# Designs tried in a protein design chat: VH-VL binders against Cytosine-containing mismatch-binding protein 1 (cmb1). Part 19

Target 1, 199 residues: Cytosine-containing mismatch-binding protein 1 (cmb1), of Schizosaccharomyces pombe (q10241)
Amino acid sequence: MVFAIRIRQFHTTLVSAEKNGLQKLIPPRLKTIWNQMLVETKGAGNGPERFEMIRQKYKALTADEIQKYKNKLQEQFDAEKKRFMETLRSFTPTEIDSENRRRSKEAHSTGSRYYRLRHPDVPKKPSSAFILFYKELRNNPKLRQELGIPEAISTLVEETQNASKAWKELAEDKKKPFIDKSKALKEQYDKFMKEAGFR
Below, E stands for the ipSAE of ESMFold2; O stands for the ipSAE of OpenDDE; V2 stands for 0.75 times the mean of E and O plus 0.25 times the DockQ between their complexes.

## First folded at step 15 (VH-VL; framework fv_denrakibart)

Design x4 (from v1 with heavy chain S31T Q65K; at its last look DockQ between E and O 0.53; V2 from the best seeds 0.00; counts 0 for: pae E 3.4 > 2)
Fold by ESMFold2, look of step 15:
Structure x4 (fold): chain C 199 residues (1-199), chain A 119 residues (1-119), chain B 113 residues (1-113)
Amino acid sequence: as target 1 above (199 residues)
Amino acid sequence: EVQLVQSGAEVKKPGESLKISCKGSGYSFTTYWIGWVRQMPGKGLEWMGIIDPYDSYTRYSPSFKGQVTISADKSISTAYLQWSSLKASDTAMYYCARFGERWSYFDYWGQGTLVTVSS
Amino acid sequence: DIVMTQSPDSLAVSLGERATINCKSSRSVLYRDKNQNYLAWYQQKPGQPPKLLIYYASTLESGVPDRFSGSGSGTDFTLTISSLQAEDVAVYYCQQYYSTPLTFGQGTKVEIK
């Protein structure tokens, strides 16, 4: 089915190219088929009539047509994400940190949800000793058995609690490999941050 | 028990009109789509089109669009297939069948209506 | 249009032996979001309407004997009758419901040898 009515679309994007557009910058999100159909039918009929038209069109989509919509939406998202990352790279880590601080204050004062920004070229902080231990537990069944951790853990909360208890009870000589590895990773991270001028 | 009961065999001449029926019972008629399938003598199965009895949404196979009309009367749980002017090439068995889901497999089939068009 | 091609066009199998019918689609019928192949198999006995055997390529319809099974993914599918019975003499059709128009294979006639 093709709409014969053409509507001049006014696109608003979540990404702005203003000098201080960082304040309004939001990570792109993959749009839904419903939202895309809203865009495609803008100005076609009254609100209730338009929504019924979209409902009928949505109901009539085959798997092939759904896949075509999703491919198009994915392409749009990938392009928006690329532009978003390029925009972030045009700001310094200090400017991004300042904006994150502003967003955090606003979220605290209003209870609002906010989107933390991350400079694409700044590496992630290194894992703590506990996180390294937790990763080892997931990938090492023999270690789990040695530490008496039940194999029948089914929830993330229960698994994390068991890992935390095991870590607290672990002998210091058994903790040391993880502590040493975490320390080495932090030293590498700190060195990179100083040499790159992000500190 | 889900059942689709079709109207009886028809013998027609070229140029005549025809409307055959498919009555659904044992289920909520407006909840499921109905499709029509043609089987020419000694040949395979061809999807002709569908109807959603809830709102009369229809979609036709390109091969049959403009050749037939699919309709439904939900007050009597009946779907229809119509020709305004039959051709000898319309000689075939015609099945109605219920979709298990929208745009899906056909989980229940009518017994078929044999339409013979000859001069 | 997605063309469904079955092979062989006919086959003769001894009672109790395995029968294998192949169906190939001209494009993938795999719906990636659900990881489901939008393919069904039907049995049509002489003088009867088709009967659903398999949907989503491998899911057996209720009341269908477990000697019937479906396998395959994407473009290549197989219907297997593990031990042919006399009542299995029929024409078998595959059907895709991934894209419109909905299309059927040309059919495979199964006979007793």
Scores: ipSAE 0.332, ipTM 0.783, lowest interface PAE 3.4, mean pLDDT 86
Fold by OpenDDE, look of step 15:
Structure x4 (fold): chain C 199 residues (1-199), chain A 119 residues (1-119), chain B 113 residues (1-113)
Amino acid sequence: as target 1 above (199 residues)
Amino acid sequence: EVQLVQSGAEVKKPGESLKISCKGSGYSFTTYWIGWVRQMPGKGLEWMGIIDPYDSYTRYSPSFKGQVTISADKSISTAYLQWSSLKASDTAMYYCARFGERWSYFDYWGQGTLVTVSS
Amino acid sequence: DIVMTQSPDSLAVSLGERATINCKSSRSVLYRDKNQNYLAWYQQKPGQPPKLLIYYASTLESGVPDRFSGSGSGTDFTLTISSLQAEDVAVYYCQQYYSTPLTFGQGTKVEIK
């Protein structure tokens, strides 16, 4: 009886530690030379003095040196990105989705921005029938004309609204191809997810 | 008009110290870097180093590092090139030149200072 | 160090004819972020300081005659005088300012044939 309890505690602690890893996972960002110098000069003085120091260091750089610095930063970014992706792969799509939901809720409550995580080996979710229609609408001037939608729309919001309206007003027989295509894509997606062991 | 005016020709003996000058006018002296270029007799141009007169930031060519000192007095819009101990091999024409931009080309040149070092 | 090599060492050209001077850098002097070649050309007449002709490989300095032009990118550059004039007799130098130390070509002497 005692051995079974110890295994459960180790599994719960490992699962908890792994869950903690996903919560802290942030996509890497390419740092600028300035940003890097800010990090390197941390503690070297007050804000204005520090900025001046950085400015002086930066002005001393030749084009070659700047390029070398940028290359190094790129390499670091690439390495971090690789680690990030590897870490993501250690989690299931379901776990990632759960984390995304958590992050979304937190962001909503705090007004903060959150980064949505995506499993690197999971294909994009299939497009809805409306999205397929919208894509077609963007690429098919004839369809736009047929639906009375102007080609030159000033804003993305207006374009989306027009598309939405057009979709709502579209006859069912004209919707059917998009619906069928969306269904087929979903089936393929689900099949893939099942075969890949993600579901 | 932008002008760089250098000090006159110098005749020195080996072991002597020397400081030559380059005075800028017609522009904001602290806005542009000044470089020094050596030209040995009948030879090409050699970059020696630069100075930012604003904060006296200096950078030397490796070949001239420790061999010369570059300085500036922004109050009188003057840059300097100095030797602590001259060698016969220091015989050359020395030009000061203004950088058009930081770490860039030389858009204005002084008339040159001929330094002759002979025993 | 980036080594600058000019060719030829000397050039004799007839008045009114085209003069072409080449300059090669041992490494690229193209700054990719700005898409600019950090190369300049200078003219030095006897007993005078160098005079800037061209910067960023192809930009003509103010007051320089349009018969002067610069071309090239990366490691290979050319200064062209479309129609040589008597006043163009000089030594010409290329210079890179991409990296330190700043370096010049050995110079090309242009003479009238």
Scores: ipSAE 0.732, ipTM 0.931, lowest interface PAE 0.5, mean pLDDT 91
ESMFold2 (binder alone), look of step 15: mean pLDDT 94; pTM 0.956

## First folded at step 16 (VH-VL; framework fv_denrakibart)

Design y1 (at its last look DockQ between E and O 0.53; V2 from the best seeds 0.00; counts 0 for: pae E 3.1 > 2)
Fold by ESMFold2, look of step 16:
Structure y1 (fold): chain C 199 residues (1-199), chain A 120 residues (1-120), chain B 113 residues (1-113)
Amino acid sequence: as target 1 above (199 residues)
Amino acid sequence: EVQLVQSGAEVKKPGESLKISCKGSGYSFTSYWIGWVRQMPGKGLEWMGIIDPYDSYTRYSPSFQGQVTISADKSISTAYLQWSSLKASDTAMYYCARFGEYRWSYFDYWGQGTLVTVSS
Amino acid sequence: DIVMTQSPDSLAVSLGERATINCKSSRSVLYRDKNQNYLAWYQQKPGQPPKLLIYYASTLESGVPDRFSGSGSGTDFTLTISSLQAEDVAVYYCQQYYSTPLTFGQGTKVEIK
């Protein structure tokens, strides 16, 4: 039962998914019509002239053509996503975590983009106590009033800062429901991961 | 205020060339596409093609591709429909019409029509 | 090509009574991005060019009397004249602008009974 999910496709998949292949693996993105036309017009002229050509080509599309184009791009994305997920399943969660750490380290040293990978069969880590509290704050105006949190227009950064300050100042007995729930969710997650052979 | 004024009726023989015109006034001519629509005697409406007067981009209905030429002279706010060699089957009323939006759309203003008769 | 089929081909209606014209497209003309039907109605009186009545299936053009209305979505559309007037004697056309080639219905002739 536990080791059934560790069986991988014999030799062909393992060799094809070698460490170098995982290192280069990037999540697919759904292309927009604009992005696809950027690819199709590579080398067609200087920047302003190229963008005007794309604008003119785009304006020439009927509503039907736009919808067909989007459907075709979605189909291509779905196929790429399927292959990407199959490739990810050929690696263990530990191998993927190691690659994510390598990408993070390289991103810091080179300024390159960091494309974090997620094993398809591993559930998301459970929310921390603070995250559970933050979610309760945004869904509970009475709690915000009790804690003196401003209702004024704010940025995401300001919202997070207000929540963090409120959490730090919250009495321990008021923190406990969130701490207990987070702990329970983590225990369920850890049990699943151990029983599945992921950690 | 917005007007599309077409050239007058034409009587032609098969094999002759013809260029009919559509002059737009009362609006920014290059801000709207112009379409051409044929109506054969006693029949309905058929879209022939369009032109963007700004850059002369054209698109034709497959039924008319290669049969006519659509052009525009934006300096005089005029669009044209042209045949190099008329056929008797070209006998019809021809309308120019303006798209209501700067893209594929409905026609919000129509010219008075140009009757083209091709016989003999 | 999207084929536009109108019914009936001709219609005789008494003055002051309701006239109803149907238009069916062979494929949906609903533009999903904006939830808009790319369907227009035109009136062509004898000896005159067509005149826009309705666009986006239900929006009246400026200056068109409110006795005219449009309804429907997807493939099935209706033009209604709530109280027919003498000046409404005309041929009425639906037209789709969802796909090329742009296509018109065959027309519906409305006459006074």
Scores: ipSAE 0.338, ipTM 0.772, lowest interface PAE 3.1, mean pLDDT 86
Fold by OpenDDE, look of step 16:
Structure y1 (fold): chain C 199 residues (1-199), chain A 120 residues (1-120), chain B 113 residues (1-113)
Amino acid sequence: as target 1 above (199 residues)
Amino acid sequence: EVQLVQSGAEVKKPGESLKISCKGSGYSFTSYWIGWVRQMPGKGLEWMGIIDPYDSYTRYSPSFQGQVTISADKSISTAYLQWSSLKASDTAMYYCARFGEYRWSYFDYWGQGTLVTVSS
Amino acid sequence: DIVMTQSPDSLAVSLGERATINCKSSRSVLYRDKNQNYLAWYQQKPGQPPKLLIYYASTLESGVPDRFSGSGSGTDFTLTISSLQAEDVAVYYCQQYYSTPLTFGQGTKVEIK
């Protein structure tokens, strides 16, 4: 009995993206073959039996078949991503921000992680003067030396702390370029938002 | 030392059934797949199919699907190739060979071959 | 099916000289995730079973003399015998194990000139 593994074309029933409210919108993730097989074998047995079933299915795959499977998963991911982005576009930046605030509050209360949503057509918020300074510190060893910041920082936390300290101690004339740049970026951002009709 | 020892030469008539064997030794028999390869007289090598002796998983070449049956008895570390009804065109040398790795791989060890002659 | 084509069909080389056998696959046998070519080379002497020489296109099997080497990637592969010895008279086969069915080249007969 040649078990023709009917690769059931999982017709992903295009669940008509019912305008699933922003509340249910989660960024798609690329699935592994194993993860996909776990989903496909849901209800097929207990844990060990299910794992063995998956193992047997997986061992049967040639390199070519594995590659084809991965390509299919990638295509699915890309399709889901596209839908995700289209769904996001159907909401205003204000609505998305409101949802992000809700998610943040919930995550804070539960200790869970939340996914921050971003409108695909809205540029990133401009960096603060401090962030610009920090970026410069990371990329400019001379500036680090001038400010007496050690080069060999063991942890990201320590680096951030040192940068914060340096920023606080920085003379106003030295802060000014970063402040001006941040302001300019903000103005550009605000102009864009206005012209695009997002504000 | 890893060895695959096949059964002796067979002379048969068309329509007869045949089962030849390949016994593995010197390694864990259930840890490696066994393949069968046909070589017609003066011709090249043709993969027929494989078996995982651990659970008797089999996969055949489309050209041999339904033409032969591959099986294994792990209790005696033996793989089998069988015909229900031989044809003159089945005259060939048949090799069993071990996959060098788990799952789909190259063949690292080969049996000495079994010559099957089918003549009227 | 992936078709394997070897060239030449036969090769006569003097003792001590280089022998080169080519193998082409109709499709790539490169598994990108592992960056490995699923190609093997076998030697078959008269009256004997095939013997593995090279796997993953360029990895020499244990016990095989270092005068044998494999090269190539994707669809084009080469087996080289740097200095042909008398014991190297045989038919050589390439084989892909990237896809089913597993397929062999038609073989290349190497003889001494």
Scores: ipSAE 0.740, ipTM 0.936, lowest interface PAE 0.5, mean pLDDT 91
ESMFold2 (binder alone), look of step 16: mean pLDDT 94; pTM 0.958

Design y2 (at its last look DockQ between E and O 0.59; V2 from the best seeds 0.00; counts 0 for: pae E 2.4 > 2)
Fold by ESMFold2, look of step 16:
Structure y2 (fold): chain C 199 residues (1-199), chain A 121 residues (1-121), chain B 113 residues (1-113)
Amino acid sequence: as target 1 above (199 residues)
Amino acid sequence: EVQLVQSGAEVKKPGESLKISCKGSGYSFTSYWIGWVRQMPGKGLEWMGIIDPYDSYTRYSPSFQGQVTISADKSISTAYLQWSSLKASDTAMYYCARFGSEYRWSYFDYWGQGTLVTVSS
Amino acid sequence: DIVMTQSPDSLAVSLGERATINCKSSRSVLYRDKNQNYLAWYQQKPGQPPKLLIYYASTLESGVPDRFSGSGSGTDFTLTISSLQAEDVAVYYCQQYYSTPLTFGQGTKVEIK
């Protein structure tokens, strides 16, 4: 019993240390050349003078220099993303959900947005048959034309409405591929969640 | 018509200072960068540096950094190339030339007639 | 620095014949974001400043005769004069503007055989 209590205490301490790291985790973003130049000129002045100095440097970049910046920024992003994903895998989906709830509560109190975390090994929620159809319409101009869906500039709302109407009017035998795919994805998702004990 | 008119030929002795000019006309002077190019007798073309006349921002070829000064006076649409102490090895033809693209690195689309600088003792 | 190497150094061509000048860069001058080769060609006649002929490797400058053409990509470029005229006797330079410092080839002297 003493050994069991000692093991429980050690596990609690380890989780606490990793939980503090999780609380501070944010997804990496690919930096802009401007942001990188801001970092490189730190201490060269504040406000308008510093920004003008960066503007002068930025406008004077050759094509070669721009490409070198982009390559370096991409390499840094890839490395940061790899470390970020490795860190996320060290936590359970339940721990990540708990942190997301904490972030949501904090954002609600301040009226701010927050960075939601997603465990790398948890599959996406399964798409409905309609969502799969909608995705196919966005990537298949031939199908879009066959169904008489406008290609003109339209809002997201109009795109959704057109897709919904087309889905409702689609023959059942043409809906079936999407229904079957949705069922397969749902079965895969349910199996994973059941085996992992998350839902 | 776009035109770059340079100051006349110079004959100087080693150690003397010199400032040559390049006056642009027929276009928006501050919208295009001005570069300087050296051509030693019987030799090819060497880029020395550029200036943005709008704010006088400069970039130099490493071979010329610290050896010449490039400047501009946008109120009179003129760019300058300047030596504080000439050497015999500065004997060359010097061209000013305009970039062909607004506010960015490019090719040179218009060239001045050149200024011959002769430095001899 | 990107080194620009032209060949030949000198070229003698009969009037009305084709003249071909090659230019090789030590690194690619292709700006992939725009799929553009940052290469220009200049003509310099004796006692005159250089004159722009071609930019972006193959785009002919306004007022340049269409007997001049440019081709190539990446590191290998060619200036072609399809039918040499007496007025084309000059030194021709390629130049990259992809990287600093801007660099020119050593020049190719074209003369009438």
Scores: ipSAE 0.457, ipTM 0.827, lowest interface PAE 2.4, mean pLDDT 87
Fold by OpenDDE, look of step 16:
Structure y2 (fold): chain C 199 residues (1-199), chain A 121 residues (1-121), chain B 113 residues (1-113)
Amino acid sequence: as target 1 above (199 residues)
Amino acid sequence: EVQLVQSGAEVKKPGESLKISCKGSGYSFTSYWIGWVRQMPGKGLEWMGIIDPYDSYTRYSPSFQGQVTISADKSISTAYLQWSSLKASDTAMYYCARFGSEYRWSYFDYWGQGTLVTVSS
Amino acid sequence: DIVMTQSPDSLAVSLGERATINCKSSRSVLYRDKNQNYLAWYQQKPGQPPKLLIYYASTLESGVPDRFSGSGSGTDFTLTISSLQAEDVAVYYCQQYYSTPLTFGQGTKVEIK
């Protein structure tokens, strides 16, 4: 099924996208009723009193009212998500990548976590040959046996290390299918990026 | 043992005020909501409203909103149902009942014996 | 408001036979997040207050005989007495507590045939 990607002609209207918008862009989160009530009761008292107030208010809700409240929060989240995605679409993949690099550097320096932004219309980067091999290794017990890799590994780290070792020791003829597949995926990706005007 | 004991039968005239009581025992009175349920003669059950004895939070059925007042005195573990002006149509059995869950909307697990209110000219 | 409708209005059953009472809600009383139906069944004998039999549609209240059972989900519920006893002569009510106002069915009178 050839997904006819309707290439919307990006008329480069130089809308000077305020560079400031991307730096502040954070993915929305679905709020809980409790979180929403915390926001609504800001300034209503000290910590314990406020919590008790919220607790009482929440307990006073029927199941129907709780469900309605959750539905409203979901609608809000969906609306915010839509806006978020639209905002992302207003930026080029290159701009988004630049922002991700900035965020990564900042996070590394501060020890904080950062949210990586993705252009909604840009496909995921193709998997490397090793990643394809690793995926196959996880899903193919026969391959694991052939390579002498134990099935029962206690940690993800050990699993990754074993896979890495196996890949390094793998004969070139056995690597070739994964390399070829990775190359093909990359070519498809590059073609898409070019046709879409992202590169 | 959990018990709800209601006040005795009442015979009143139209226009008179009335306050009936429901005393809880055998449990933490402030931990459970108390509801009032009306049953007219030969008829089914009608929820009137509830009260949280802890903070006197009340919620009424729309059909009874403004018609009655529900209150509680936690110091004596007693809930009340009161009318400012009785009508002949208020003739019924009135039950207090405890919510089966703490501080939440629930079913009624324990019931009072009922208070018969008769309003006649 | 959620309207509760019971059927039949009256039921005559022989001793030892099965009695079945249906209750239908005008809207679903299933709370999806907990996968629980906010429905209760009560027994009311003549001159007595209602007694809780079943809550959350199928959970038997402590001290209630196991001949009583509740089933159903969403909008359709059933109370079953597997073997009717003489002491089971009463009016039975379903009640939803999913939404305000709390509402009861009109009641089903169970008699011995």
Scores: ipSAE 0.692, ipTM 0.904, lowest interface PAE 0.6, mean pLDDT 91
ESMFold2 (binder alone), look of step 16: mean pLDDT 94; pTM 0.960

Design y3 (from v1 with light chain K34Y; at its last look DockQ between E and O 0.67; V2 from the best seeds 0.00; counts 0 for: pae E 9.2 > 2)
Fold by ESMFold2, look of step 16:
Structure y3 (fold): chain C 199 residues (1-199), chain A 119 residues (1-119), chain B 113 residues (1-113)
Amino acid sequence: as target 1 above (199 residues)
Amino acid sequence: EVQLVQSGAEVKKPGESLKISCKGSGYSFTSYWIGWVRQMPGKGLEWMGIIDPYDSYTRYSPSFQGQVTISADKSISTAYLQWSSLKASDTAMYYCARFGERWSYFDYWGQGTLVTVSS
Amino acid sequence: DIVMTQSPDSLAVSLGERATINCKSSRSVLYRDYNQNYLAWYQQKPGQPPKLLIYYASTLESGVPDRFSGSGSGTDFTLTISSLQAEDVAVYYCQQYYSTPLTFGQGTKVEIK
C-alpha cells in the first residue's frame, strides 16, 4: 500500500520531468566583456578578421567603457538568473532529481558533461558531523596544529585521510559541537522536506 | 632614447590639402599608440585622436571626426595627420604624443608642427 | 564629456615659495577596481611641447624633480611645487584619461612675482 503510493509518485515525477523546458534548462553565466563583443560583432567578417577586430576594440576600452560593459552584463545576468530561478521553481524537487538522473545517464553514454540542477527552495542536504569537522580543519590553522595535522602541502585524498584519522581519535566531548550542529541542520532539513511534501 | 620628430612648419591657403608626419625612434614603434593634440594660438590643449601603429586602428575625438585623417606607416615608424581641405580655423600648433599605456597619459611629445592657413 | 576646470588661471609666486594649482573634474576619474585616479599633469614652457610631470594623480614621471607632487582623488586634484624655481615658469595642464574623449584643463600660468 505504501509501496504502491511511492511507485505512482515516482512515475508521475518521471513524466513531469520530460517537459520540454526542464530538459533544456541550464544555469545562466555571467558573460565576459570578450563574449559580449563576440555577440555585438556577429557577421562582421571571417573568424580571424572578426577576432582581431574584437581584440583591438577590447584593447581600446577606457576605464569608463569597461565599467559600462560590466554594469550592463551584471544587469543582464541578474535578469537571466531571476527568470531561471522562477522557471526552476515551477518544477518539484523530484522532477528535478529525475531530470538530473536523465542528464547523468546521457552524459556517461556520450562521454560529455552536464549541468546539474538544484531546486532553489530546497535546503542543501545537511553535512554530517565529520564533514563539518573537516570544513573547520581547512579554515582553522590553530585547530590543525592542536590536533597534529600536517601543515605540508597535501593532496585532497591525503587531507581527507588526515581528517578522518583525527576525527576517529577525537574525544567524544570534542566531537559533540559538530554532532549537535549536524543534528540541528538535519532537523531543519527534515522539517522543510516534510512541510513541502518531499520526505 | 625615445624621440618623436615631426615635419616642419607649413603655410597653406584655405582649401589646400596637407599631411604632416611624426617619426618615432628609440623604442618599438608598434608597441605604443600615437595621439594627436591641437593647440590653437594662445589657447589650451585639445585631443584630436589616436592610432595604434600595429594595425592602424584609429579613434577620433567627436570634435575632429570627419575633419582629419590619422594614419601610420609602421615600416618607417611614422604617424600622419592629414586634411583634405584646410580652413583658416585650422591654424594651430599640432603635436604628436605617445601613450605611456593604453588609453592613458602622454609620456613623450613631438616638438610640434605649426600649421598656418591664410589667404 | 568630462570637463576639467583648473584654478587659478594665473598664479604669481616668489622664488622658493609654494605654488598650488587645483584641478576639478565634472565626474569622478577614480577607477575603483584598481583604486587609481586617471589624472595626469603636464608642464608647458614657452615655445616648447608639453612635458609629462605626474600620472595616476600622484606618480612622478622619471626625471621630474621631487619638488613637484600631485594629490587628490575622485574629482578634486592638486599639483604642488614645494619650492618654486626659475625654470618652473610655465603653463600647467591637468588631463583626465578615464573616459573618451580625453580632455585637458584650460591651463594655469605660473609666473615669478
Scores: ipSAE 0.006, ipTM 0.569, lowest interface PAE 9.2, mean pLDDT 85
Fold by OpenDDE, look of step 16:
Structure y3 (fold): chain C 199 residues (1-199), chain A 119 residues (1-119), chain B 113 residues (1-113)
Amino acid sequence: as target 1 above (199 residues)
Amino acid sequence: EVQLVQSGAEVKKPGESLKISCKGSGYSFTSYWIGWVRQMPGKGLEWMGIIDPYDSYTRYSPSFQGQVTISADKSISTAYLQWSSLKASDTAMYYCARFGERWSYFDYWGQGTLVTVSS
Amino acid sequence: DIVMTQSPDSLAVSLGERATINCKSSRSVLYRDYNQNYLAWYQQKPGQPPKLLIYYASTLESGVPDRFSGSGSGTDFTLTISSLQAEDVAVYYCQQYYSTPLTFGQGTKVEIK
């Protein structure tokens, strides 16, 4: 059953999407009842008074009311998520990548965390040959043994270092399957991107 | 030992006011909510409302909202149920009971206060 | 409002025999986050206040004999007396505390046959 992906011809109405929209775009988060009450009580008093107010509001809630509150918060989150995704779809993958680069630079300069944006309709970038090797290494104890890599690695950093070393020392004929697979995945990715009009 | 002791039986006429009491002992009075439950003669149990003695937070059953007032004096570990104007239909046994937890079950009960309203 | 319906209204059981009382809620009283049923059972003997027997549908209150047990989930609950004793003659009530107003079943009268 060939799922005919109806490529909706996005008429590129060049709505000069004000570069400002993507810069402010943050993934939504599911709020807790407490967080929501904090927002609702903003300006209602000093810190301790506010907390007491929230405490009183919360204690007044039955299990049913708590559940209803959570449901409402979930609905809000889902709505925001939908809007977020729609907004992302209004931008090209290239624009999103550009924004990610900007965010990354800013985060590096400020020491802050940044959220990487991803176009919802764009598949994940294909894994490099090394990443494919690393994945195989993690899932294949026999391969680890064959390569003399210890099983009991205490940290992710050490594991990555060992994998990197193993990869560098790996014979070219043993690398070839991973390289070929990575290449094939990249070709598929590029084909998709082209057919989807993202490139 | 946890105890809830209620005031004695009341015989009243329609239109009279009434305030009955429930005194808690053997526990921290302000740490537990107190509820009131009505039981009409030969009938089942009806939740009326609750009070948090700590801050006098109250919540009523819709059926009793505006019909009664629940209050507490934490200084003497006492909760109250009061009517401004009694009706014959208010004839019932009234129980105070402690919540085991907030919005939960009643783990300790008073002995009940019989209120008889007759012309 | 959550309506609690007990069955039967009255039950006559021989001494030493099993007594079973059912309670049905009009809506689920299962709080999913805690996986707890907000249901309690009470015993009321003649001329006495109700006494808590079971809470959270199946937890036996301290001091209550182990012949009492509660089961069920969601909307259907059961109180069981494994071996009826003379002192068990009473009216039994289920109560939900999942939602306000708190509501009780109409009661089940247990008598000795």
Scores: ipSAE 0.722, ipTM 0.923, lowest interface PAE 0.5, mean pLDDT 91
ESMFold2 (binder alone), look of step 16: mean pLDDT 94; pTM 0.956

